VHH binders against Putative ubiquitin thioesterase otu1 (otu1). Designs and how they scored, part 9

Target 1, 329 residues: Putative ubiquitin thioesterase otu1 (otu1), of Schizosaccharomyces pombe (o13974)
Amino acid sequence: MSSLRLRLKYENQSAVETVEANATVGSFLDLVAAKFSLPRNSIALKFGFPPQDIPLVNSDVPLSTLVSSGQQILVLKNAATSFSTNEPAKPPIPNAATKPTFPPQTEISNPPAVSHQSKNTSQDPPYVSTPIGDIALRVMPDDNSCLFRALSKPLGFSPYELREIVANQVLSNPDIYSTAILGKPSIEYASWIRKETSWGGYIELSILSSHFGVEICSVDVKTGRVDSYNPQPATGQRTYIVYSGIHYDLAALAAVLWDTDVDVVLFDASDVTITPYVQQLASLLKNMHYYTDTASFSIRCTICGTGLVGEKDATAHALATGHTQFGEY

## First folded at step 1 (VHH)

Design f01 (framework vhh_h_nbbcii10_fgla)
Fold by ESMFold2-Fast, scan of step 1:
Structure f01 (fold): chain B 329 residues (1-329), chain A 126 residues (1-126)
Amino acid sequence: as target 1 above (329 residues)
Amino acid sequence: QVQLVESGGGLVQPGGSLRLSCAASGFTFSSGSYYALGWFRQAPGQGLEAVAAISGSGGSTYYADSVKGRFTISRDNSKNTLYLQMNSLRAEDTAVYYCAADRYLGSTYPESYDYWGQGTLVTVSS
């Protein structure tokens, strides 16, 4: 009786299996699923060099018609491509394809060096374990409201309400928020910042931290630098946002990594121990390349303030936003 | 219903060029979240590798050292399509290429990506 000796590769795992030459693609798929503890319907198989697909649709095909003894079989986990039923009473979890499962990330070089590798799931945010608990990155949608979204939970107001507060402060204090400070007349600035397409930045952080009497610490992923807004807050409270070059997220002390309802996002401003933990998170994110290098920006959109690289980037921005007025960054 | 579909893979000779496309259906790249988009690959006998990523609204890009200067990532929000232009292809670029979408800016962390395509094979052979 002839047999096939095959090497199976799944991520960083390898196994050698002997399969009967008359074994079918279907029976082989069952073997692979059992060997690597994978759902049968999530598996794709490739063979040869360069790799070619093993067709799984005809499960009764003899495996020996497709592969030869001594070959390596590459095992991949794929997302399902099935049509979802859009039933409001039982929606599938957010109309999303199942994320592929990948090997655990390599142990990241963080101070302290005594971190065990955590088995992260696709549901877990980036986080660092500290003596006070897990400091997690709470990711905001990558849109022009990300600053206001990051501050919504700490300040207790919607992003829209925060924009209105900024606009009101600008209009109520034109001697403080002058054209020289804002880059445009206060009436125009207030109208501009109310729009969902307008980015928040240093001016908004200064206004909101002052208005709410809260210190806002912005921790820069690329540099690890901490920018403090309102360092002597009237409330004695501090929040941390994470700045990745063009985007803002929130840092939280998470009791449960996938449940934001139990997050602690306001801290005692006199506590000197918290900031280094958020800087550890920033270091982790930097090692994951979670940042945009803004030093390459030479052009700025004068409508929304977006940093841009060269003519192609400006053209793409104009197509996406309708904005056609540019200046030097 | 969210779906990402890769196309443009195939056989190409060393030194040649190939353009991969990734078409999204069931969501738009420029809807309120402005998804970060990326390309990942898995070569024979290797693990999954981040190739390139492009941010939502800022036009910022990441490239792996192995492809920097040869590959270009771009997005067309009006066509809801992500592209990877691959120039000066080498045998080592032979892999299954996956497109992915997430909310992380330029992340190389594959588990952070929310949506994935089925993959397209790129073979660079002499």
Scores: ipSAE 0.000, ipTM 0.131, lowest interface PAE 15.9, mean pLDDT 74

Design f02 (framework vhh_h_nbbcii10_fgla)
Fold by ESMFold2-Fast, scan of step 1:
Structure f02 (fold): chain B 329 residues (1-329), chain A 126 residues (1-126)
Amino acid sequence: as target 1 above (329 residues)
Amino acid sequence: QVQLVESGGGLVQPGGSLRLSCAASGFTYSSDTSYALGWFRQAPGQGLEAVAAISSSGGSTYYADSVKGRFTISRDNSKNTLYLQMNSLRAEDTAVYYCAAGWESYLRTPSGYDYWGQGTLVTVSS
């Protein structure tokens, strides 16, 4: 099985989509048009940094020849297409200088002091209101790096860098990280965990919490149980991740629900007030799994309904159950 | 294609100020693009350290604790230029400073930046 996992971004919306490796530019345009409710002929697609145009001229071109798995695709609405037709239904009207007037769907009329427009038009993350503020679920992208992505902001390193730190700790301390602990020789484990397709788990949580001197508390959505990694942290700091079966997300004290840049994700480990609030968030998520499933899983087993994040999960599921039919989640 | 060119480095005494510039060619700074622009530094014998970064989303900024309150990151979209204003400079600020461009999800993470300048040397010495 081969596929492309792409992150789509249109205005204030983002989504992760798994696309078959043999998908064409044309079929991808149909998917994007349906996903964002846009006319196909008004769509422009860009990729890479700085953004470069995806040629839309030949709709039969395999998408895999133009973009790579894991890449972000910017979706833009154009007044003109790469090739226009001679059968226009509605003329394009120039609208360069007018103030955007998108009406809010809520009864709240006035925006906050910050001018971020998505607050009234975008769905808020799952959250619980507490005396200290809003504890929100920050959902990680649908890929095999969700543990490393959840820890990226608290620890200050990319998922790739966190994998390298784990690999280096394993190789530097073979007496501690033995074959009995890892399930395979340390050289093989280090090579395996460096791959972006390798899932992180309790071994990685143990290594990273120790390496950074931070307590990592994993709160299980199903049980409400809190698993503490490095409970006496050298830094005196703690972070919270939320575990929903096969996926990890980040819990944050959010000053603004729709703006992650102002999140508090590191807490004083001696502060006894935070953990119960994260457990309340977990309880909310248990009752509202639709939010986690919609934001976290990209594919579903059509036989048993199991939510799956990526191709490796689908393969492991097929090997374990014999189920080989997958659909959009 | 894409090129980032730093300027403004030099020798300065402790307590002095410098303004670094990063001129971009091959692309334009735009608020409709999900990108990050940042300043990183590398002192002799040390690894690459994030100093300051700015995102296109909401104008969010990051500063390392060692420079917070002393350094200010800004941009001028009309000049396609990123700036780092460095005040109250200390001997430990001595490093080669790099500007970099990448996706906004990686504000303070070097591996998330796809394009890098050649670097400009800043020496703080009496």
Scores: ipSAE 0.000, ipTM 0.259, lowest interface PAE 12.2, mean pLDDT 73

Design f03 (framework vhh_h_nbbcii10_fgla)
Fold by ESMFold2-Fast, scan of step 1:
Structure f03 (fold): chain B 329 residues (1-329), chain A 127 residues (1-127)
Amino acid sequence: as target 1 above (329 residues)
Amino acid sequence: QVQLVESGGGLVQPGGSLRLSCAASGGTFSSYSDYALGWFRQAPGQGLEAVAAISGSGGSTYYADSVKGRFTISRDNSKNTLYLQMNSLRAEDTAVYYCAAKYSPLGYDTSEYFDYWGQGTLVTVSS
């Protein structure tokens, strides 16, 4: 018979365990209880990413019907011990629906049930539940157009069209977008940014936020810092992008986590409540290590090809040359 | 279904180099390039630590501060293989090294909530 090799994680403890293919949920709970010195009735188990509950309603269910060999199992204490624990505001994120159609449910999580028992839920986006609903990370393709892809839905234009708008603004305003600012003559910059292989950065955020009259808030995953582009937007609208050191993604208020068609990605710029929720998402992503630590990372300027080490060198280069687009070493 | 097998571990002197490989097999319902991959390690008596991660395309990478400038992560999608080149090894790098895979066609992740894990390969840095 085949066996299941599972990685168990409980708080700061991790272990790899091999269980027989015929192991039941009940026998597995006994193993976990012994491994981490926990009472059997205090254990909750989750798998995949984002973590999904392993149903414990029938201890005779074969574990192999629920999980696959090689998966990580997250071990948690049962909620029965929560009554005497007072935690800061960050753990009790409201899991209520955006529209309270159903009676309030406090004791049980109510994510939409899926019929698939495979690891399909690992494809759900990272999100935080807030009083206004779920703020989710909408991940952009891992390419040099990620900034333009993140802004496509909020601004209503394709990545290609956004590049053309940037190029046109650069060419039309050479007094504002000078060689000193761009790091190269405006004609060369416009040609360069039109290429799908050219990374967007600070210059593009400044141009697009101004052109569309929208505030663009870039939330840094590593630091939680918010950089505002065009903080007094003519349209009164704001969008949030999530910066992970190299990559840009979009933050959305998601009515349905797996359906981007019903996302809200433009917010009232005068609403002071939204930014802290996006910062909570950034904190979740930081805990997931969803970021490139740029302090000592080897990078290359995509404009002039100069090799650089870390954010400090990149900043010095940007200040000296005006170049703000970087790639991997 | 994905099975990950690490190789290349062993005993090495301080200041030495070692290259780890992780071969993926067993078949998937998605292409290998749709998976973000990472290296994790567990030193004796300590918890799991993220070391390096790489996106499906290879376009984005992450390194822990303790290994930056010394370790290089790379992948060969035509061979379904992940690599970790470890240079300037220190006694503190002694650990069991695990490769891990997560379905993430649009990015990468160094969280410990990866879907598939290898059995681990021991790296000992000792004089």
Scores: ipSAE 0.000, ipTM 0.250, lowest interface PAE 13.8, mean pLDDT 74

Design f04 (framework vhh_h_nbbcii10_fgla)
Fold by ESMFold2-Fast, scan of step 1:
Structure f04 (fold): chain B 329 residues (1-329), chain A 127 residues (1-127)
Amino acid sequence: as target 1 above (329 residues)
Amino acid sequence: QVQLVESGGGLVQPGGSLRLSCAASGFTFSYSSTYDLGWFRQAPGQGLEAVAAISWSGGSTYYADSVKGRFTISRDNSKNTLYLQMNSLRAEDTAVYYCAATGSYRLYSDEPGYDYWGQGTLVTVSS
């Protein structure tokens, strides 16, 4: 006997329910109405993202024809719920569990000393001496394009061109880059990522590594962990970026520490000797406190000056104001 | 299609160890999510309890007070797999364990919490 395990989400409430695979839309609607104490005729059910309507007009349709086990079902009150109100008092809400949540992160990290003028310092960049030469940190400007800036030299395209490549891949492959994966419709995501104020992340690393046939290794300063994107690259080439919590920089084999023009930034992907050296650089940077805990970092909106704590506050501020440029506080 | 599949549950005696795995497919993790992957559990007749969570980079972790020092959460992004190493297991750890993930859609929604959940895997701690 098969069953569907679905996550039900209604406003700030969530629940995981097991439903028989042969259950109908009608019986499921009854379950949802009972679970959240809602009038049956005021409920809209959606699945996927963007949320697609579960048709309620034919209550005999098997639910398993519309949704798969493990999916989230979004429960909404009809916008005209007042049409069905003046009901008897609701029974107590049958919520068996408080909404699952994780406490705020308490880790404290010191942001790196911010220098927007590298030429104003007479110091060499952070580096480690290795048998193959000096592995140096090439610091990207402190802006929302730092991922695209770090990848510009290895991939051979400007940050703007890299954003366009991402946008075009998203638009050309909507079945792969669905709204559920992107967090918004592909047309909307493509428009958003084209903006110089939009941060790049895992989606962009995945797209660009695949598009260019290059392995991208992101080395985390705080943990020393290496995250590999496209580990079997068609070109046989690998590049290393350095992740410090909210910022991306480039790791380079530097022939001259103060001259980026002679850097080697692409390596043979089969060469197992390079990654440990980049991890040594990450360890040096960690000792310099060159990392930010994204759960609790202190930042400031560069547009309105609002002080913010952590990625969640930054995201909420961006959604409320449209401001997406942040600096260290 | 987004799928989270747990494995590694079973019967274990008190003081024993067990390692749970969660294989993720059909969606992309976001570096901008603080705790994009986590483990929850539900004991028979009880509500859901948050057990552990991990950020995309692995740089930040959370543990419930009841499991600190005994459980370790980790991830392998190249394999899209989440792990929970459970040591010094107690009868009170008996529960169905669920892995859960936030999707990028959370960035553009007022909806809190985790968006995708696995089927669950049963862990029974008894002699």
Scores: ipSAE 0.000, ipTM 0.266, lowest interface PAE 15.2, mean pLDDT 73

Design f05 (framework vhh_h_nbbcii10_fgla)
Fold by ESMFold2-Fast, scan of step 1:
Structure f05 (fold): chain B 329 residues (1-329), chain A 129 residues (1-129)
Amino acid sequence: as target 1 above (329 residues)
Amino acid sequence: QVQLVESGGGLVQPGGSLRLSCAASGYTFSESSYYSLGWFRQAPGQGLEAVAAISGSGGRTYYADSVKGRFTISRDNSKNTLYLQMNSLRAEDTAVYYCAAGLPDWYELMRKSGEFDYWGQGTLVTVSS
């Protein structure tokens, strides 16, 4: 027997409430109605992840049998008070699934503190010495533009210009970039991705690799896995970005470790020797704990039921099938 | 199941220091832990503001611009406790401070808002003479 502490979220409002352990669904619903000034009969409640409905029909059920202390409760206002059973209304409610590659806008933005074992300077980047030279990690500012920042040098455009290219491709191809694929209408998505606060993901990697005719290889620090975008590039060129779970950096062949101006960041896509060296860099970074562990969680596609492990499997599935709705396995 | 309990708040003069603690139960701060951990605050009459966050085994930290260089987030996995060391406190730091835990980053990528799923009840920090 203890009190339940719950976070209530309704639209842009949030509140933390403590309710008695013996509170019923009915008394809780009354509290929510009062808190957000909503008609009791217009409220729907969801809990957990993925969100599940709280049954409101039996108001005498103890809330503690359905939810646990510390959980978030989503409060939704439905049109039940004005909806007629004879009304042929099919409201266009785009309850699009969250895209698996879109990180939270409040992402943990700073890269892991690198314990520098540098003998000479704290400015040295992580790197591996290879037969072809030093493959170095070029760290991007840890913000929501890190994908666009990592691709700026290889593609020859500013992060702002890359966002505009993505937005224009989305707007020019609304049949390909539908609400189901983007999670919102293409016009709204284009406006959203133009903002510096919007995170880029697999949609942006797919668009930019295709638009520029360049292969983009994303190397996962945690797993060493390589995800290829546009593996048959029209230009015959490839670039490598380093993915640490929530952040993107650039891999470069560095002639001078402290001077990015002489970096080689575009490689011959037919060269099979480079990828293992970038994976060697990823292994070094993994040993330095330069990653957030997102790769090993069991999830399933809610559309086709396919079992998947981690973000990369989900991304590959989404690219192959167009399915972007995932839940716990 | 997951419960967070904050402590360490109180009254302090400008320029002073406080350490906030967040004790977790129903969840273990091990290297196998998947929860992102953070601190939020709410000043009187204002909305929730993100203050600092720390990732799992990656050791990554986030700080709001208003506290960067003054506050330090850390965790002690052996004590199952999250800390916020607050130095050079200002009157504008007066707020109720909340400890929060979120699902793994993978689940956060499926949530566009990036919201944390578990919250403590809060601890009041007052910076005043």
Scores: ipSAE 0.000, ipTM 0.182, lowest interface PAE 17.3, mean pLDDT 73

Design f06 (framework vhh_h_nbbcii10_fgla)
Fold by ESMFold2-Fast, scan of step 1:
Parts: C-alpha cells; structure tokens; sequence
Structure f06 (fold): chain B 329 residues (1-329), chain A 129 residues (1-129)
C-alpha cells in the first residue's frame, strides 16, 4: 500500500509521520493529537500554499483527497480554529522596525542577480547627486553580520564589538529587555547574539541607537519608508542604513565615490534635507530591483504555469482554479 | 510540480562516509523566495532532528552539535542540487534523512505560512557493522 509521508509542524516542534493512503481526516487528527499531546478539539490543520484549512467536521473524508505525500501540515492550537482565508494577508514590510517581537530570525541570502558592487569600468557604487554632494550606497558583505557591519563606521566599533555591546546591554537591563521583548530569556539571547552567525534586527537597532545616543534611520528600498530608532538622540546625530528586505547597507555622503575613508556617515539629526536624498537613493535601488519583496514575491502555479505576485494573487488563483501548488518563478 | 528528491543513502560501516544529494524540480535555487535549504533526520523511534542548513549562494551554514566537524552541507545552484557530505559516521547517525526547502523566516509571514515548505521523501542511512 502506498502511504502519505507528511511533515507536521506545531510551534517549535516538527515531526515526519507516515499515514496509510486510506487514512481519514479523523484518524489523522487523532495521530496529531497524540503526537503533540494536544486535546483533539483544540486542533486546526492547514496545508498547501496559500494555506488552506483541512475541514475537520467530516472526519471520514480520506486525507489523500486533500493533501499529497511530501507536504507540510501546519498544526495550530486554538478554541476558535477557523483561519480566515483573508487573515494571513498582514502585509509586512520586512524592515527591522516592522518586526517588534520577532528576534532572532536568521537566514541571509543575497538579493537576486544584481551585484551590490560595481565592476571595473564603473567602480562607482549606486549613488544620487544632490546639492550637498553624492549620497552613495556602501555595500556590506552578504553575511549574518551585515547590520553590525553597516553600523561599524557610524558607531566606531567593529561588528564583534557591537555584538558584545548588545549582549551586555541585554544582560545589564533584563527589566527593559525581557523575555517578552527578546523572544527568549535575556541570558540565552545575549549568548545567541554574540555568535557571528546570528542575524541582527530591530532589537539591535533599538539597543545600539539608545546606547550610543544616535538616531538610526532605516530606509526601506521597496517602499522608501523610513523607520527611525531613537528619533530624539542625545548626541544630536543620525545615521542612515539601507534595508533591502534581507540585507543592510550604509548610506554615505561620499566625497570620493571609490574611497570610503572620506565618507560622512553621521549627520545632524535636526537637518531635514538629508532623509529625502537617502529616499532618492532607495528609489534608484528599487528601480535596480535591489530588494526582496516577501509580500510580493514572484511565484508560479506549478499546475498551469501562471505567473503570480505575492500571497494575495496566489490566494485569488487558488480560489478561482483550485490550484494550491506553487513554486518559485 | 515542486519536488525534492533525495539520493545517496545506504548501508555503511562505522567510520565510513556517504554523500547525500537532493535534486530540486519545479523551482530554482537562488530565488528571493527561498533562503534556507537543509537536512533533517528521523532515527527509528525518535522525533525529527535538524542536521544542517545553508542559506543563499554566498552562504552561511549551520550544524547540529551532534554532527559538527563530521558533516558538510553545500549547494550547487547550477545543478539545482543540495548536498550533505557525511564523514566519520556513527551508529547513532542511522536515520531517514530528509531534504527541506524553507522560506526565509525573518518576518512573521514565514512562521504563519510555514505550510508552503517543501520536503523530500527521504533516504535511509544505516550505519552498522
């Protein structure tokens, strides 16, 4: 007999289970309840992309009519269990400032196709000319330290030293940086963020901007939106980082486009003229497709080959066609 | 269809080596929508255990403490294939090994839409004398 091999995901737990091809939704629900020690009546199950509810009211339905071997089943615990098909569309701009309870999430990839650096016949970085000079993108290496690398020059410390400062601030102020804010106990968070493989985000931007008394403005390439950390800085100084959905770079007023040693990267926080220029740089980068758009990622229906943009298009397509299998474009 | 197919498993003596491959079809590595590729395993009678993960083509790698220094994860985007080189194999490495593709999870969407992750059917690795 053929069987279905399914990955079950519940919170931070995962399991692979094999069920017989003739297994029913009801028998599968019993399996899930036993596997995760959950009350049967508190479980909701979702599958596919975009996620679809597995109907639990008719427990005699064969599971094989709804899911295929190799798929992931999302297990959810709640008393009101029906997911609105419209509820998942919380449109994140995946900027550090829009992830206030979401540390530490770490997996970094390079933006597609576009090299952040220029090659030999044009060694100049992306830049915009302004009345005050050239605002240039200073590209950081594509690694999990890119946030710390971008802030190294403005704050005057190495990426490793910035990680230590963050860890020490977390450990010294557990009343401010609580488990509720960090997503884990402060001792564990401090140990985690010290690792060079740990991604920095909004918690680190908040901690470093406060510690150094500097405003950090993160400019999102996709939207042009500016997220300010510590908008009333004690030093009266501001720096700009450029967020491309998965990566952080530094914006600099470049006296010489190919020589970073003469960059101005700290600005007067009361100067209202600089932010629009950095937003112009972000617009240039957006036109170069220097960003990852998770809300509008390019995907295709693997059944009919239709190109789709983002989860809303995928949901509309699934509703119209019944096709719920999607792949990358 | 989106599919991951593992190969390279088999019987090996303690101290031996195996190289697992995971061939992807229906999607391409290096996409902006997929940032984590990894290997998981499930030993007989045990739960699922993360073994190794690799991000983007310029890549960061992560390993379970039980395999650090013995296993190496790599990817070949031109062949659309993920690899796990397993050296100095031990009896406790006996498991079904699964290839997985997971979206970049730095926003709340990753956890909320985890249902679109893709997994292979697995390949059995038996380490015994």
Amino acid sequence: as target 1 above (329 residues)
Amino acid sequence: QVQLVESGGGLVQPGGSLRLSCAASGFTFSSTSRYALGWFRQAPGQGLEAVAAITGSGGSTYYADSVKGRFTISRDNSKNTLYLQMNSLRAEDTAVYYCAAEPYSTDYLGSYYSGHDYWGQGTLVTVSS
Scores: ipSAE 0.000, ipTM 0.297, lowest interface PAE 13.1, mean pLDDT 72

Design f07 (framework vhh_h_nbbcii10_fgla)
Fold by ESMFold2-Fast, scan of step 1:
Order: structure tokens, then sequence, then C-alpha cells
Structure f07 (fold): chain B 329 residues (1-329), chain A 129 residues (1-129)
């Protein structure tokens, strides 16, 4: 028999209803209105993941063309105040950014090699399975020290110690790290980078990779591009950090997905097989929208009001002014 | 099947306190940095504005200038619930409050409420004598 078994959820109330597959949107709306004692014209219905609107204007459309048996239907009371002069679709919800016109289906759009990896990631980190094992994203706290936090395990020093190493290298080599390169005098830059509120970037990656004799490969989630710092490392070792526009995380070969203590985070720099696996992880993260489109965002310095776009602008402004407090433009 | 349900709204006098709750289902709160949770509000005759947000890792928070020092955002992973503790309430805090889930980047760029992809139905807070 063709029938739909649906879970209806309205506020703290839930109900399971079975309707015939040929039931119309209109008859279903009547059922929902009766079940929750709601005015028929005040109801909005959503289904699926991510949630999508059920079009109510097509009251004669068979419900089975829009939803599948076993789905949860979210019932919302549309606070359509007759006193409002604004249009129904405008204020309460963000523009749902779904680019394809088809229902979001990972399996029909994605290659099989990427399709199921990290899809349900509530417990485990995002990861990709490879011939050498699982390459996993090790997420760093969302703060101004994320670069130093990502490098802490590979380099064997705390974020504070890494900042001190950078400061000391800047102070020891003022002819290399000039005001033109740093955006401020080396003494001021050293003092600034020691602060936990100061962002790390390409200067710090260059200094730390050189100081430790390690290649640091930064893999950009949005573009898949790999930026190598110190590509011929004295130690013969390489580490991978994952750059998502304003944040840095660490890529690790994980023997156990939930236990970071057994991670491999330093690799042989001559091994050509690892970088493509980290790029597969970056591709998975891009499909999960784990990146910031810095070109499209507007922020402002809360001290001087200067308009900025993304991490590079924020870093350049902080270097030029010492201001590290940002808000909405 | 991500769902967010707000509760705790009501009438409160100026200077009073109120705690809002947002119960989440269809995903689990954990310490991954892949998502953010936030509170937004819409006052009568005004647009939607960001109030407070917390990263998926829990280490980063955002507060609008109008609520800094008065409101505190927090979460309880074991209860899968987001909270907004509102202290020293003012008449201008009167609004419908919404909880939302999005990527963790919405915390870093205030005004990116359009990047929040799941929203609750809202709960009314009225601050009046």
Amino acid sequence: as target 1 above (329 residues)
Amino acid sequence: QVQLVESGGGLVQPGGSLRLSCAASGFTFDYSGSYALGWFRQAPGQGLEAVAAISGSGSSTYYADSVKGRFTISRDNSKNTLYLQMNSLRAEDTAVYYCARGSDYTLRYPGTESAMDYWGQGTLVTVSS
C-alpha cells in the first residue's frame, strides 16, 4: 500500500500520523490544523534536511510528490499579523543559500570517493579514508591564536612559546624583518605578536618553518591550493595546516579518530603521496562549507571605524594600527 | 531534520532578568568547530539583528555592543541546549528572539545572519513596567 508515515513537530508537541500517498497538500494542512488547534492560514510546513518549505499554494498537489514516508514535518505558526506591511518572505529567516534547484542530495552530486566521509560528524572529526589510514581535521579553538595552536603539536611548543620564538627571531634579525615587511618597527612588532590577541599569518609561518627546519604546508579549503613554507626543510619533515579563510586547523593521520594522542602530524617531506590526501580532506570540508568567503564579508575596527574584509584586511589593519577589536560594519 | 525550539520568553520589568533556552534536535552539540549557535532578535518595526553567538568549539563568543556586559550566551552539550541569560533588561530589549545554527564563521563576522541556515520559531520578550 502507498501511505506516508510522518512525524509532526509543533513546539513541544509531537505526533505520528499516517496519511494516504494520494492525500493532497490541502488535506494534510487541514489535518495539521486540527491536530494542533491552529488556524489553517497561520501554518507553515517544513521538511527534510536542510529544512525546506512545503508549498501551500498548490493545495491539490499530492503530498507524496513533496515528502517521503518517515520524514519529520516541522510545523510553524506563521505570525502573519494583518498589521504588517512587509512581504511574507522577507524578515524572519536568512536567505537559505541552496544553489541547486534540486533537493540537496549528497549522493547524486558527489563522487563516491567523497560522498559518505564525514557526513554524520557529530562525534568524529571530518576525515577521509586513504590507503595509509584516516586523515582527520583536528579543530583548533576559534581565537586569534589558532595558527600557533595548530602548530603547537607538530613543533612541540605551546602557542605562547611559539609567539616568543617569533618575537625573538624578529628582534634578532631587524635587517630581514624591517618596518616595510612588518608594517611597524621590529621592536613594536615583537611586542605585538607576543599578545594572545594578535593574529599570526604568513610572516609567522615563514619564521617558524625556517626556525624549526620543518616544511609547513597550508592547504586552503576554498581553493584547494597548497602554500609551502620552507619546501626543502633541514629536518626532512613536513606538517599540514588547513586554512579556511580566517581560521587554521591541523591535519593528522589519525590511528583513532577520537584520540589525538596517537596522531601522526609530522610526515616525510619527500613523500609525494600525502599532500593529495590532505587536499581530499580540504575538498570534503569545502563541500561542508567549512570556509569563510573573506572577499564577501564586511567588518569594522571598533576603535577607529575602518571598514575591512576578512582576515587579511584585519591582520593588515592590526599590524598598521595595533587595533585587534572588530565588529559589524 | 535539524530543529531548534526556543522557550523562556515573557513579560519582565526594566532592570529584571530572563533566561531563554533553545532545544536542538537532529544534530549533537560537540566541540567540533564546524558550526556556530546564536541568538537574533527583531523588535517591532525594526529589522533582524544579531544579539550573541557562540562557536561550535565553545571558545569564541560574540555580543552586540548594545548587550555587552548584560547578556551571556552559553550551551549545555549534555542537554543539547543553547541559553541566553539576559540581565539588566531595558525597554529597547523588547523583541521576538530567535535561535539559529550556522557555520562557525558567522561568529567571526557580525552581520552574517544570512549564513545561519536553521532557525527556531521565536519567543517574545517584553520589557515593560
Scores: ipSAE 0.000, ipTM 0.122, lowest interface PAE 17.5, mean pLDDT 73

Design f08 (framework vhh_h_nbbcii10_fgla)
Fold by ESMFold2-Fast, scan of step 1:
Structure f08 (fold): chain B 329 residues (1-329), chain A 129 residues (1-129)
Amino acid sequence: as target 1 above (329 residues)
Amino acid sequence: QVQLVESGGGLVQPGGSLRLSCAASGFSFSTYSSYGLGWFRQAPGQGLEAVAAISGSGGYTYYADSVKGRFTISRDNSKNTLYLQMNSLRAEDTAVYYCAAVRTFEYSGNTYRLSYQYWGQGTLVTVSS
C-alpha cells in the first residue's frame, strides 16, 4: 500500500496532510475536524475543478476510491442547523466541466431545408418518427440569443431572465469564474452576458442546468456526440438541445408537428430510451448538412491583421498572442 | 466517460525541477486540433492563474510571464498525455496545478470562443526548503 498526499484548504488556511491509502472517509473527517477545529457534523468536503462533493454518508468508504494523491480538498463549514430539510437548496454547479467562453462566430451557411415526409404541400419541421411519437427540431431564430431561446420553454423563463440568472451566478462565484477562466473580469462578463447580442455556450449551459436542477443534453449534429450538463438533476428532469456548430435549437416530442404549444420538452432523466431518438434526429440533420463546419473558414485577427484558416489556426493564434478579436477576411 | 488525471506533483526544494503529466481517457488527443490543452494553477489563498497552453498541433504555445523561460509545455498525442516541465522552481510556484482541455472553438464575427470542457482534479506542487 501507498499513501495520499492532500492539500486541505479552509477559508484562508491551508495544510498539507499525508494519509494512508486505505484511510476511510470517516477517519479523514476526524483529521480535518481536528486540523481546523471544526465540529465533524458541520464539515463538507469538495475536490477537483469544478468542485465536486465528497460523499460523507458512508464513513467506511476508502478515501482512495474518491480522491487521488496530490489533490486539493476544499473544506467548507455548514451550519449545524442545516440538518433541517425545509429550505430548498440552491442547485450546485454541475460536474460537467465547461468554463471560458467568448462571443461566437455568427456567420453561417444555411443547409438545404427539406421536408422528409410531406412532399410539395407543406413544410414540416425536421423530425423522426419513433415508437413514442415524433421527435421534431424546433428551430430558434438565428441570433445571439438562440441558446436562451431554446431553453426558455423547458426552464419556464424568458431569455432575458435566463441571462440575468447566469450573470448573478457568475458574480456570486468569482473563485470559480475568475478572469483566467472567463477571459475578462467576472463583473465585465456578467454585464456582457446580460446583453441580447451576447452569445451563450458551455458556461451558460452549466450554470442554468445547475440552477434549475435539470439535466441539459446537448446533441451535436456533426458528430452525434451528447454532452450532458447536470447528469444527476435534482428535479429528475432532462431536456435536449441540438447544436449545429454555432446555433442551438430545441428537440421536442411533438404531438402536432406544426403546433409548439403541445410539445413535450422535459423528459424523465432516468429514461434511457429518449437520447437515441434525439441522436436519430441529429443524424437526419447531418445528412441534410444542417451544421457549420468551422475547420476551413477564413478570418483575420483585427489586432495584428494576421490571416488565419479555420478553428485550429485561430485557436493557436489566440493561445500564442492573447488576441481574441477576429473578423472575416 | 471523459477524464483528465494529473500526476507528478510533490514536495521539491527551491531551484529544483518537477515534470507534471496529464493523462486523458474517454477521448483522443489525435482527433486533429479539436483539443487545445493547458495548465492552470491555484496558489494558497489565490484565484486560478493560467500557466501554459499548447495548440492541437503543438505548434503554438503560451506561457504566463511569471513562468516564461522556466516551464515548458508539451504534448504526446500517441500517449494521450500533456506534460509540464518545471525548472528553477520558486516558493511562489507552490500551488495545485490543473490540466484543462478545450474541445470547442466558436467565432461570432467579433470575437472567438474557447471552452475548457474538461478539467482534471489537480496535483499539488509544494516548493519549500
Scores: ipSAE 0.013, ipTM 0.442, lowest interface PAE 7.5, mean pLDDT 76

